# Ledger of designs, part 1: VHH binders against HTH-type transcriptional repressor CarH (carH)

No score or structure here was measured in a lab: all are predicted.

Target 1, 299 residues: HTH-type transcriptional repressor CarH (carH), of Myxococcus xanthus (q50900)
Amino acid sequence: MAERTYRINIAAELAGVRVELIRAWERRYGVLTPRRTPAGYRAYTDRDVAVLKQLKRLTDEGVAISEAAKLLPQLMEGLEAEVAGRGASQDARPHAETWRESMLAATQAYDQPRVSDVLDEVLAALPPLKAFDEVLAPLLCDVGERWESGTLTVAQEHLVSQMVRARLVSLLHAAPLGRHRHGVLACFPEEEHEMGLLGAALRLRHLGVRVTLLGQRVPAEDLGRAVLALRPDFVGLSTVASRSAEDFEDTLTRLRQALPRGLPVWVGGAAARSHQAVCERLAVHVFQGEEDWDRLAGT
Below, numbering starts at 1 at the first letter of every chain, in headers, positions and changes, except where a header shows other numbers; Kabat numbers aren't used for antibody chains.
ipSAE, averaged over its two directions, is called F for ESMFold2-Fast, E for ESMFold2 and O for OpenDDE. V2 adds 0.75 times the mean of E and O to 0.25 times the DockQ between the complexes of E and O.
[cut] stands for letters that were removed.
Atom coordinates printed by the task and the answers are left out, and those that the model quotes come from them; centres of patches stay.

## First folded at step 6 (VHH)

Design u2 (from t2 with S57R K65E V110S)
Fold by OpenDDE, look of step 6:
Structure u2 (fold): chain B 299 residues (1-299), chain A 121 residues (1-121)
Amino acid sequence: as target 1 above (299 residues)
Amino acid sequence: QLQLVESGGGLVQPGGSLRLSCAASGFTFSSYAMAWVRQPHGKGLEYIADISGKGGRTYYSDSVEGRFTISRDNAKNTLYLQMNSLKPEDTAMYYCARDKYYWYRGGMDSKGQGTQVTVSS
């Protein structure tokens, strides 16, 4: 897994140290040597952030930065152990809310550049899956609710949705190719929400699953033809928009009939979950939660 | 540590009502969607209802729509399930779950220990 890196502003926030101070510490005391991104930006690791936190702690305790810097090698052994342990648990939740609020505010102001900037910050700070789960998907859900309530316009919704989609597609392109298992993913034929499918694709890719993404507006018969040609291990279907149980059953029946007998079919999304009984009757698996990722991945 | 503690279960007659509560701790409650799920004896987990973090959106399974109401009090870090017109088929262990945005709106990552609901004459 590529080492998680942060831009300086995020590193600063995580460490509770001003950006200017970080730069000063780097320049004056050489306490950090952050890598550069291909674009030339400083990329701080969890280790770097831990170092910054330690320096901050010492300076807050009244230790001169020059002395703190000298103590750093002695502290590094402890820091490395801490970073190895903490790298997994840093709760990005407070930052996630701030990012969502910022993007929402920018969206309300029709400020696309600001939305873009915040997205870049998010993706620099968080692993792809965490970015999706904690920031991108929640943002879009909130945007959708606000649109429904009339607090956001269609244009505003489209503005942010398109931007988020673009980033998600980029994340997919950068994700591991997967080779252990193969899944074909598509939306229900009339489904308008693609983000669930894209998120699922991203997750599966990171689980080592090869994904053929067909997207939206795929007729059942065409899905069947594709699956016959590709011979995947499973089919994943996304359906989010609310529909009647009858309509859902009709659609899912068509889909199931178009697919080979015995091929595992998974359905995810709010609509799928709401119509679980229909899925069960049709021998379709309903995605419910965290444990089902392993089932999909075959692990 | 994330904790979800369900309460309010019990024995009720068909047609009766029951209100379940879930006390949440160890995370920013208002930042997460929450769900109720249930598991009848000898059966799999069944989704019941979910509510968005701010409470502006609710969804229900076909089996409970019109009878059950999910709500939340973010100030109290508490999730509720008002169950009306209860049926014997509603007998199950009921779990509060933290809902994530898997498949955009279709997944949970944790649940409590559960509270038993029994509907019987």
Scores: ipSAE 0.796, ipTM 0.914, lowest interface PAE 0.5, mean pLDDT 90
Fold by ESMFold2, look of step 6:
Structure u2 (fold): chain B 299 residues (1-299), chain A 121 residues (1-121)
Amino acid sequence: as target 1 above (299 residues)
Amino acid sequence: QLQLVESGGGLVQPGGSLRLSCAASGFTFSSYAMAWVRQPHGKGLEYIADISGKGGRTYYSDSVEGRFTISRDNAKNTLYLQMNSLKPEDTAMYYCARDKYYWYRGGMDSKGQGTQVTVSS
């Protein structure tokens, strides 16, 4: 499709730069290369207007125009990255709470088509990791809290959680397959909260890791048999539900014992952090934050 | 720009109490779980507690459960840690952090500069 163009007086108005300055900047510093229309007039694109705005901003801040022109390639690279995501990402960031509110209202009314429409909008507007981080995971956490407090019924919780889970699984299937390392991901025995595990899998896949997901409530002996067959580079385990230190240690001991002695084992989730000393004693890595992704992925 | 600013630290006698605050800006505070972590001198970071975005779910490390209470005021974009029955081993730099949902409240992506808590006689 043809991109929108402007004559110089309109470009000047849009950028807040006098026509004379546009001409001077073009001639002296070569910062613009306006194309010509079929009728022979000089035409300024939206990118040209963005360049003019950046030059105006920098010169208004006291930067000499010659220096601003030298900075322009790097600034336009960053701006173009933001603009390329703007139709999907920039405008959508202010919408995360609005999307969640719309889905909650639709859920209370049992309006599955509306929940579906909003989810489609989210997934069209955001890259997969951002959709998970900013919309899907917070929504499911909020829904879980409302269910526990009695603000949502079980039927309402199921309606939204099943739809969101289906879309999260679709995001995972669309993610890069990964070839770098092989991780086996599972929830602790008796652990039903799968969403965190799926989010970790999604992130690892985008880091190039091949992931085998075993899902919820994987008994230690079954995990051990799967690991024997798959021979992965590491095991990642999710544990969220509150547990006493005694129960956590008993469970983690059984898991560690079921797995090969030298195989790296990572645990994530609130229960893992709550019992960090137990994890250390059993030589199990606790996922704490963003810096641990490279350690977990081996990159 | 995302910013987390801790305050409320200080010197306190064993058995005493302190309340830490963390002022948050540059992001939608109520959309994120938040956490407190601490670093005793010469040691690594130790997780203390976290709280969900709406405040309905909290978790505590074994070392502080029963003595510390995490809370938040979403209208003021402020996270709190009420510390009671303080012990000398609670002496540390205390940080607030924004949590992520990677492992269902198991990841942190930012922390503040910290506030020092010293428990001594």
Scores: ipSAE 0.420, ipTM 0.763, lowest interface PAE 3.0, mean pLDDT 82

Design u3 (from t2 with S57R K65E Y102Q)
Fold by OpenDDE, look of step 6:
Structure u3 (fold): chain B 299 residues (1-299), chain A 121 residues (1-121)
Amino acid sequence: as target 1 above (299 residues)
Amino acid sequence: QLQLVESGGGLVQPGGSLRLSCAASGFTFSSYAMAWVRQPHGKGLEYIADISGKGGRTYYSDSVEGRFTISRDNAKNTLYLQMNSLKPEDTAMYYCARDKYQWYRGGMDVKGQGTQVTVSS
């Protein structure tokens, strides 16, 4: 479908930004490079409009346009994710299911190249965060359920999980480097599921947060040493595997003791949510949802 | 438009039972994990339970495990919470939420308007 484009007047109206201001922003800061029609007129896309809206929001909040412009690549990535998320969200749903089914079928057939091909299609079609939320994470969840139910073998689970992991790592490498806030991320000791942590890292990077990812099998004491050296703004911990409340408390206590007093500690994952009362007693924040991303990002 | 609508709340005596429902629309219901959360008056949001898209996996908070049961009917786009052995401390506004797994079952992005549950003698 031909990408919908708008003239500057319409874009201005949609974004709530004066035409003169749009032109000034383009000229001074290069925030937009609209395509030109054959007639020489600027044609603004939904993406362009989204950028303008974001710049307006930031400037309305008192951010200097020069600073907002510097954040533009991050904003654009976020906006592309949002615009792609809002616009493609309705139409991408059927595709997401189809992709997951295709990858699952390929997995069942031990066809790793086919899984790879479908992943490439997904990542070409969707922004990174949307790809993770709508395709990759649901796929892994489904794979896990099927493994537990005996419909997939361990080898099949490993086949697809390794492929998805590789793509997530690639997405992380390609993500913007945040600098305004720094988070150290790690799994709980002995946690075997790192995909949630990778997803969190990806989201935080796209929010402009600098992330040091330590991954799995990090002893509490070593995490403490790393945090002392890095001096992050927060620590994020992932725990998925079901544990007793007692075991969870023991582990989290060790972790909390190894970290500086007053440093915000966040914990996410199924196990964390299940043991919210323990987290509260230890003054650890439990990640619940979308609103907590802003808290983590400091926005 | 994505919409979640909770129902089934009310006043119940301690030890009583209640069944909550959540009607979902505007998205492929079976493709998403769903969760129940609650907010007691003057307190923060508390996770209760979640269920995978296909319903094969469920998790519960320590506070409700053994008393509450989360389930779903994907044909009806409906999420359920069966609450048994209710206690006064279960009094809260109850919300259903969609979970997008951003932190591996920690990515709730949409919730309904809620339904009030009051447990009192």
Scores: ipSAE 0.501, ipTM 0.787, lowest interface PAE 1.1, mean pLDDT 87
Fold by ESMFold2, look of step 7:
Structure u3 (fold): chain B 299 residues (1-299), chain A 121 residues (1-121)
Amino acid sequence: as target 1 above (299 residues)
Amino acid sequence: QLQLVESGGGLVQPGGSLRLSCAASGFTFSSYAMAWVRQPHGKGLEYIADISGKGGRTYYSDSVEGRFTISRDNAKNTLYLQMNSLKPEDTAMYYCARDKYQWYRGGMDVKGQGTQVTVSS
């Protein structure tokens, strides 16, 4: 997404620097190069606000502005690296949070056209994985928690989740087909929650992996038949619903027994983390962290 | 500068209790799930527990369920692990980790330096 811009009075407020001082610093020290909008006013970016904050900090600490300006390039390199790794630098209102808040408000009002408009804006502004990771998945998590606590109704939850799911399916169909390694993805038997599986498929395709997506509630025997026919490089399984250790072990045993012994099997979800000793005994890998995606995809 | 600093480890007798803390800085703490992971000497990392960004959902490894409690104080940017009924097999280096709540978003991505817990008679 194009970086949000501010007029000078808002930039001043965000940085804690008076407008007159911003203009003086621009003029005398060349520390900012604000762009002009088609309407002709100065447009300050998040980077410009970060520059102003650094200059204010240094001058508040007693550093002369001329000295602070000389230090700025080095300081900004470090800050820009941190900002790039941690999302938008706007403390109170990251762009992803703004979109999520807009969709939540629209959801509370049962305003499906507005939810659709915001979703379209998100998908126009962000690459698919970033849109999913930073906006869509967190929104569904937040909505689910609000539904559980009673601050959203089931109808409100369904309104937004149906729309998000439709967009995820569209993102998946538009994603590269992948020609590196082949993964078969399925939910556990009895597992109806498909959203994580769709997200995993999207991520794997963007890593160049060919994905065959089997969806919800795949019986172990049927998964085994599909795997024998498809001969994938790995199987990825999703389990979200809470399960006793006994139920989890029984189910995973049936799945493992239906699959070739040498075939890598990975499981994602909270139940898999909770029952990781069961997974280890059955020679099934548990997805734990970010580096596991590279290992799963063979990259 | 993202930073996770664990503290509260030490030597304790079997059956005893400890409370670990993790001070977080350099990111919006309440926007991320957090986890505890441990590494017994000479072994791989073991997942212990995690908690959602707002604190409404918690999950535990079978090995600690019923004995350990994960919690967070978002006003203080601090994650906690209350460990009760400690056993010698709980002896390990304990790490605080930042976690994306849903595994399909990447899971755990940053880990602290660790604090040693030793359970011995």
Scores: ipSAE 0.428, ipTM 0.786, lowest interface PAE 2.8, mean pLDDT 82

## First folded at step 7 (VHH; from u3 with K54R R57K V110S)

Design v5
Fold by OpenDDE, look of step 8:
Structure v5 (fold): chain B 299 residues (1-299), chain A 121 residues (1-121)
Amino acid sequence: as target 1 above (299 residues)
Amino acid sequence: QLQLVESGGGLVQPGGSLRLSCAASGFTFSSYAMAWVRQPHGKGLEYIADISGRGGKTYYSDSVEGRFTISRDNAKNTLYLQMNSLKPEDTAMYYCARDKYQWYRGGMDSKGQGTQVTVSS
């Protein structure tokens, strides 16, 4: 079977390393010698991606890239053993759907142990961020929709949501400690959905950002007091529930007023994007996508 | 490989209607929220609508609420945007985008090449 190869952009995405950094590492330290396609493009293998992930891990831990490069052969022996044990990163896509379906079926049957088992499988098979993006977040969205449509009960929704939450919190605790930048994350005062915020926290931690997570339903004044005490580099707010533009503006105004002038404020969630003009008027950044993670991280 | 291909753009008079389509491939379409975004000439990217993976939830920007309708056919791996009561201000390049679920929808990670919509008398 022809070895699956990736273009540099895909390899970068899979490894969580910027394309420019990959090129720099290749050029400076010779850590990778990717094959070239007939068209002259670099083709990265799963092994190459694994190398990049290891280098990223080490550098995130504060190891100089030059040192990490020296350790690579030793790491690769371990990785080859791990990769040999972790079968070919089979396109986790088919598996992601299967896992979600399994957890949903277990949820419908009130089979909490089965949900737990599938979660363990997911987290054993996928890196934390990938697990979140491809399995957990979609599952929760689906569960939410089914609850709203009356196909799942409140009890069933709570059963799976609490289990997923516990896993996310565990992943968050296991994530690298950020040191370079500090963000305070909170939901809007009336927002109860915190899973997206947990995911954001997880992402930021993996980007090397220190995160203080305040959770759901945080009053504006309390957020203000916390921010004054903590003196973060930015505040991230989550708002999912739909509201009128007027109500959104009122709430965001109160939040902005409670926070120090000049402190960057970010807002994410479906409701936030719906009211982009309001955010702009209040000098609040709306989270839109992948590029904004770098902005939040200060990279 | 992930691909998003927009179509259906064109020139329309004010008050007219257009229907945009986005063909998706290279991923499990129903597992992802999808969005429409637009970029007017010389301006930044603007979010206009999104829809959940199953299609049960939709959100709209204030600028298009009541005029635009986002929908999807998961069997066809296709996203749609019905645009009614078009205004000159709606003139932009329109992109189909895949959303990750970071921050509970709102994490665009890919977009297509876009389709041009021009509203002019």
Scores: ipSAE 0.445, ipTM 0.763, lowest interface PAE 1.3, mean pLDDT 87
Fold by ESMFold2, look of step 8:
Structure v5 (fold): chain B 299 residues (1-299), chain A 121 residues (1-121)
Amino acid sequence: as target 1 above (299 residues)
Amino acid sequence: QLQLVESGGGLVQPGGSLRLSCAASGFTFSSYAMAWVRQPHGKGLEYIADISGRGGKTYYSDSVEGRFTISRDNAKNTLYLQMNSLKPEDTAMYYCARDKYQWYRGGMDSKGQGTQVTVSS
C-alpha cells in the first residue's frame, strides 16, 4: 500500500530500457522477479527501476549482462561510494567477438534457433547503436565476404542476414521519433544492400532527426518527386557496390539533377568514398567519419 | 591504450614505389576495418583505401586505384599500403586509421601520427 508500482511499459519508460529488453533480462539472467498483481500483470517497484537503470548503464558501457548481474549487489551499495571512487564497471567488449563467432558457427550449421538465441542475448546486453556497430554490421560484412568467396552458401547468408534485418527493423520501429530536421534516406538505384541505410536511419532517429526511409531501388525521378512533396532538409544516399568512376558519375548526375539545386545531398558507404572527387564536383557530401552525423543532425 | 604507428615513408622519384606499414595495438585488430588517408601539406584529409577486418573487401579512391594496394596481416596486427607508380601529387602525410563497418556515415574514429611520403625529382 505504501510502495508505488508500475506496469512494465511505465517501468521501461522510467528506466530508459525497452520492454523487450526487460523481459529478456528477466528470462535469461533472472535479475528481477516482479510478482503479478491480483489483476494478473507484472508490478515493478521504484527499486526495480533503479536496478534497471544500473543494468542499462553497465550495458551501455559494454558490460555483458551476465557480468552486470554478478556485480549488481555490490554496485547498488557502491552508488553511495561512486563519488569517492569506490565503484567499478566491467568492460564487455570482448564478448562482441564471441557473439559473432557463435552466430557464424550456428549459421554454418543452419541452426536458426541458435542464431535467434544469440541475437536475443546481444540485444538484451547492448543498446541498439552499439549492437549495430559492434556485432550486427561486422557479422553481416563477414558473412557477405564468406558468401562471395564460396565458404558460405547463399542459403546460409540469407538465413543470418534475414534474421539480423528483422531485428534491426524492430530496433528502428522502437527508436524515438525525430522532432527536428527532416532527412529522406534511400539507396542508390540498383543498390540492394540496405543495412547501411537502416543503420543510418537508426542513428539519425537517436539524434532527434525525423527520417523518411524510402529503402532500395528508388529511381532517380521518383526520388525527386518524393523530395519535392516532402521538402526535407537533406537527402541521404547509400552505395556499397563497386562501380566504375564513369558509371558512378552517370548515376549520381541523374540523382543530383532530379533533386532541388540547393538541397544538401549526402552519400555514404565505401563506394562513395572511392569516388570522392565526383561527389565534390556534383556538390554532394561524402560521409567521412563520426563527426559528420553532427553536421547532418544540425548540432 | 589504442596505438597506430605508421612507418615506411620517405623520398622517392616519380614512378617509384614504397610500402607503408601500420602497427596496431590496444584493440582487437581483426574486428575492425582499417583505412589509409593522406593529407597534402596545407590541405584537408583525403581518403585513399580501406579494407575489411578479414581482408576480403577493399575499396580505393579513384586517384590511386590500380596503383595502390591495401592489405593486412591479422597475425601481426599490421596494416599495409603498397604504393606503385608514384606521382608528385601523391606527396602527403599518410595516416592509418581504424574504420568502423559503416555503410551509412563513413567510418574513421582514430588515426595514427603519420609517415611522410615525398615524391620529387
Scores: ipSAE 0.568, ipTM 0.817, lowest interface PAE 1.9, mean pLDDT 82

## First folded at step 8 (VHH; from u2 with R57K)

Design w6
Fold by ESMFold2, look of step 9:
Order: structure tokens, then C-alpha cells, then sequence
Structure w6 (fold): chain B 299 residues (1-299), chain A 121 residues (1-121)
């Protein structure tokens, strides 16, 4: 792979070390041997930045730079093992776990501006689907579980969830409109979990599907009227809340009856997967995984 | 890169038990819901069970509820499926999958080759 290099100003910023100090360390202790370009300026690698970070950490802890330089071979062995193992790294690249941890800590402290700042950083750094998959949805699920277990309050949960949801809706608004195949997406009647439906809508829009998104708690008869007016190529439904097989069947029967018989109906979510046999009997497709996107999108 | 390695399959008599394991790497295991799916020979994928990232919520297909138990050990990055009261109908290749959040637990994928469970007679 091509090795990325930096001029000294960028290396300084990445490592949190003043340019003058980098030069002093190079001059006095020989701890770096940066490449020289044909133009004669120093070029620092990611390894050089890692060395600078280690020296900064040790000297901030009060270790004399001469002693820190002696420890460098052992420190670099550990860093090389971490890089080679592709384990978590906090040093140079943003990592989805680090962003989620920062937002969670900010949430615990009721620090809404900090949550917002980290979220803006995520959205600047990642394409929309990666932001959803790696940061937004996992964070909301983690926060929801913590609230359910009592380790976060309702106020803490609401503080972060409302901000993340707003960004998810913004990502959806900015997504391509789609020009082929038309899907109408809704939650089951009485279903309030919207995040998964929004995620599915986002993914479909990026597959070129036109999506009409109806949101949560759509009564079966109202869905039927919307479908009659819109004449979509398929309906996608989300159902998450646990239900008995009987209750699920009663609800899905009402939905199927409200929709044209030949219209493909897909259902996703934990409750749908729990009751797969019911879906099959009613001629409703259950969304299972990545291979189903092409079937749903008609590609 | 995401890696999921299933193990623990084998040949077992009806009424028997097996415990499947799935070793996960390449992602923050505790941040994601995980699922087991199976594929009987010549048939499509069938969802079996899933478990939330912290382990507090589980869901089971009607076909295995009461017989199978999904669990996870986040310290070991390992997902488990305890299968009791096995039936010939449970014969399939079993796959571990990370559950994506599209549709809320409806974007499963599998990276392993699976582990075969055969319930004879």
C-alpha cells in the first residue's frame, strides 16, 4: 500500500506536538529519521506521527525526553503489534467506536453541544450508509438498552436520541430521490420504532429506488388507500415490538387484505422474523439480510 | 474486516443437544445485535434467533422457541446457540451473522462457511 506522508505542520497537529519541539527532538535525540523530498522538506509517515505521540505522552507524564527516547523501541514494538493486528486505534484515524464512546460520555454528562460536535464530525467523515451502520444506529441501540436497564435516565436517552434521529432524517432528506421502482414504506399499526424504517428508506434511496415514507403507526386501511393512490411496485413494512403469533397473524392479515393481492409485500424487523411461518402463509416476504436488497429493489 | 467463524456442529440423534459457537472479530462485538440463521439443504435461509448487543433482548423464531437459547459472551467476542430437543427438521447449515439495523434487526449477513448440524432419524 502507498505510504501516506505529512509535512511537519500537519504531523505536529496530528501528534499534538509543537513544530519547534519536533525539530528539537529530531536534532538532539535522533528519534525520527523523516524522509526528505526532492524539494528538501521533511516528510513524516504515520509511524513518525505514532512516535511523536508516544514521546508526547511520556513527556507530559514527566518522563525526561532522553529517558523516553530510550524506551522508544519497546513502545514501538507494542504499537506495531496493535497496527498489524488491526485492533482499535485511537491515534490517527477516526474510529466508529471512539465517536460512539465520546457521544455516550457526553450524554451521561448532559453535554448536548458535545454530542452535536461529535455527530457533525461523523457526518463530515463518513458516507451516509456507513454513518448509519457504524455510528448512528449502534449508538441509539446502545443508549436504548442502557435506558432500559436503568444505567441512563429518560432525560439522557432523549437528549441523544432526538439529536441522532434529526441527523438521520437529514441524511434521508439529502439522499438521492430514486428514479426506478417505487416503494411505500411504513411501520405496522401500533409500531413506534421508526429508526429501522428510516435506515431501510436510506438504503433503498441509495439503490435508486423511489421511496414514499409514511412513518410509524399507519392503520391498515389508511395504508391501503395510500397504496391505491400511489400504485407502488412494493410495500415495505417494519415491525419490531414482540407479539404473540396469533396477534401478529391477525394484524398481518388485516394489512394483507388492505393491499392488492399481486403487490409484493415485504416485512422486516424482529417480530417479523419471529413469526416467519405466518408471513409465508400470507404471501409476505420476510427481509432476512443483505442478499434481499437486490430482490426488494428489483435489481 | 468483519469475520465470523462458526463451530460446534455435528451429527446427533433426535432429542439430543448441541452447542454452537461463533467467534467474532473485526468490529466492536458488543455494539451489535447478533443472529443465528440456518439453511436446510436445497432451501432458503431461515432465521433462528437474535440477541441485542448487551444481551438484554432476545427473539426466537416460532420453530425453535422453547428449545434453543441464544447467548453471548462480550468479553470473549463469542455468540452461542444452545440447541436442545433436536429434531430431524433442525438439520441444516447454521450461520452466525451480525444483525444490521435496517428494519431494526433485518440486515443480517454471514461471513463464515457455517457449521453443519445433522439430526439423523
Amino acid sequence: as target 1 above (299 residues)
Amino acid sequence: QLQLVESGGGLVQPGGSLRLSCAASGFTFSSYAMAWVRQPHGKGLEYIADISGKGGKTYYSDSVEGRFTISRDNAKNTLYLQMNSLKPEDTAMYYCARDKYYWYRGGMDSKGQGTQVTVSS
Scores: ipSAE 0.496, ipTM 0.794, lowest interface PAE 2.2, mean pLDDT 83
Fold by OpenDDE, look of step 9:
Structure w6 (fold): chain B 299 residues (1-299), chain A 121 residues (1-121)
Amino acid sequence: as target 1 above (299 residues)
Amino acid sequence: QLQLVESGGGLVQPGGSLRLSCAASGFTFSSYAMAWVRQPHGKGLEYIADISGKGGKTYYSDSVEGRFTISRDNAKNTLYLQMNSLKPEDTAMYYCARDKYYWYRGGMDSKGQGTQVTVSS
């Protein structure tokens, strides 16, 4: 898979560093050697962004950039080693799985502090999107399955879900604000599962998209009013809970009617994907995979 | 390197059955949801079914629900699609896909080379 790359403006936003400063650092200290696109633009990787963040941190702490640049290899090695060393535990299981298991065990024991500690560890070890994709989302999925199967109680499910939600909200707050494109994100009117939407918001923010997050159970009419007021570039809708094709179509029709003609509407979630034909009939885009993030972001 | 290799496709008569398999390698199979998608000739990609990492949760598209069954064997790193009551409209290239939990399930990040399924009299 092609390594995700960012333009300098996005990298700047992600790192909290001005574009001019990035260029200066590159030129003066050679701290980054971003790849260039065929069109000649700098393409920054997540690693590059991490480097920029570290430099920013150090400079914010009063370290001269020249000194920070010298320390960077050690810091990066330490970060990589810490990531690798935490990975070198002999346990054949991916670290992500270990974290999930730990949190599940803690959840079963109603050990909220332990869940919190593990979450802290995850977020310290992984970038936000990776944390979400590899640990948090899978955890929630597993928690949901276990609840459905009766192996977890409602209280246990709520315990861990609320904790994860809080962390996601925190990650969203810390994410770049986005300025290049604006999306309004909402769940279906009857949809209570907002974690997917939060994840989508997080990803879009990191893609430089401005996100207005309306959350769960948004009535169609209210969504329409909001969209008229905000005039976003697109609307993203989340629907996870299973429903009949007919119910889905009715709901989506109502939503589409409440929104301006010609406004791109995206739908994501398990339910959306299950009813792809309905979406197509209504000229609504169904989120299918990783490639659609760029489409959403307009990049 | 992540690899997904589909097999089991072929020619079948309407009403017939096929079982597709997907051999996965290069990643922790049980940690990922998996999906089957298909692409009819000249048409876009269509989601068919997905299954959670542990296999406890499955979803199906409207077009295949009740006819197809997705399953997995994590010990064998293998994904399956049992297709019953096949119809001509089921003719397509079938792909297995690694499905991440994008938007709380519903997003693939990789797919195999595909196996052709043709339903014809």
Scores: ipSAE 0.731, ipTM 0.893, lowest interface PAE 0.7, mean pLDDT 89

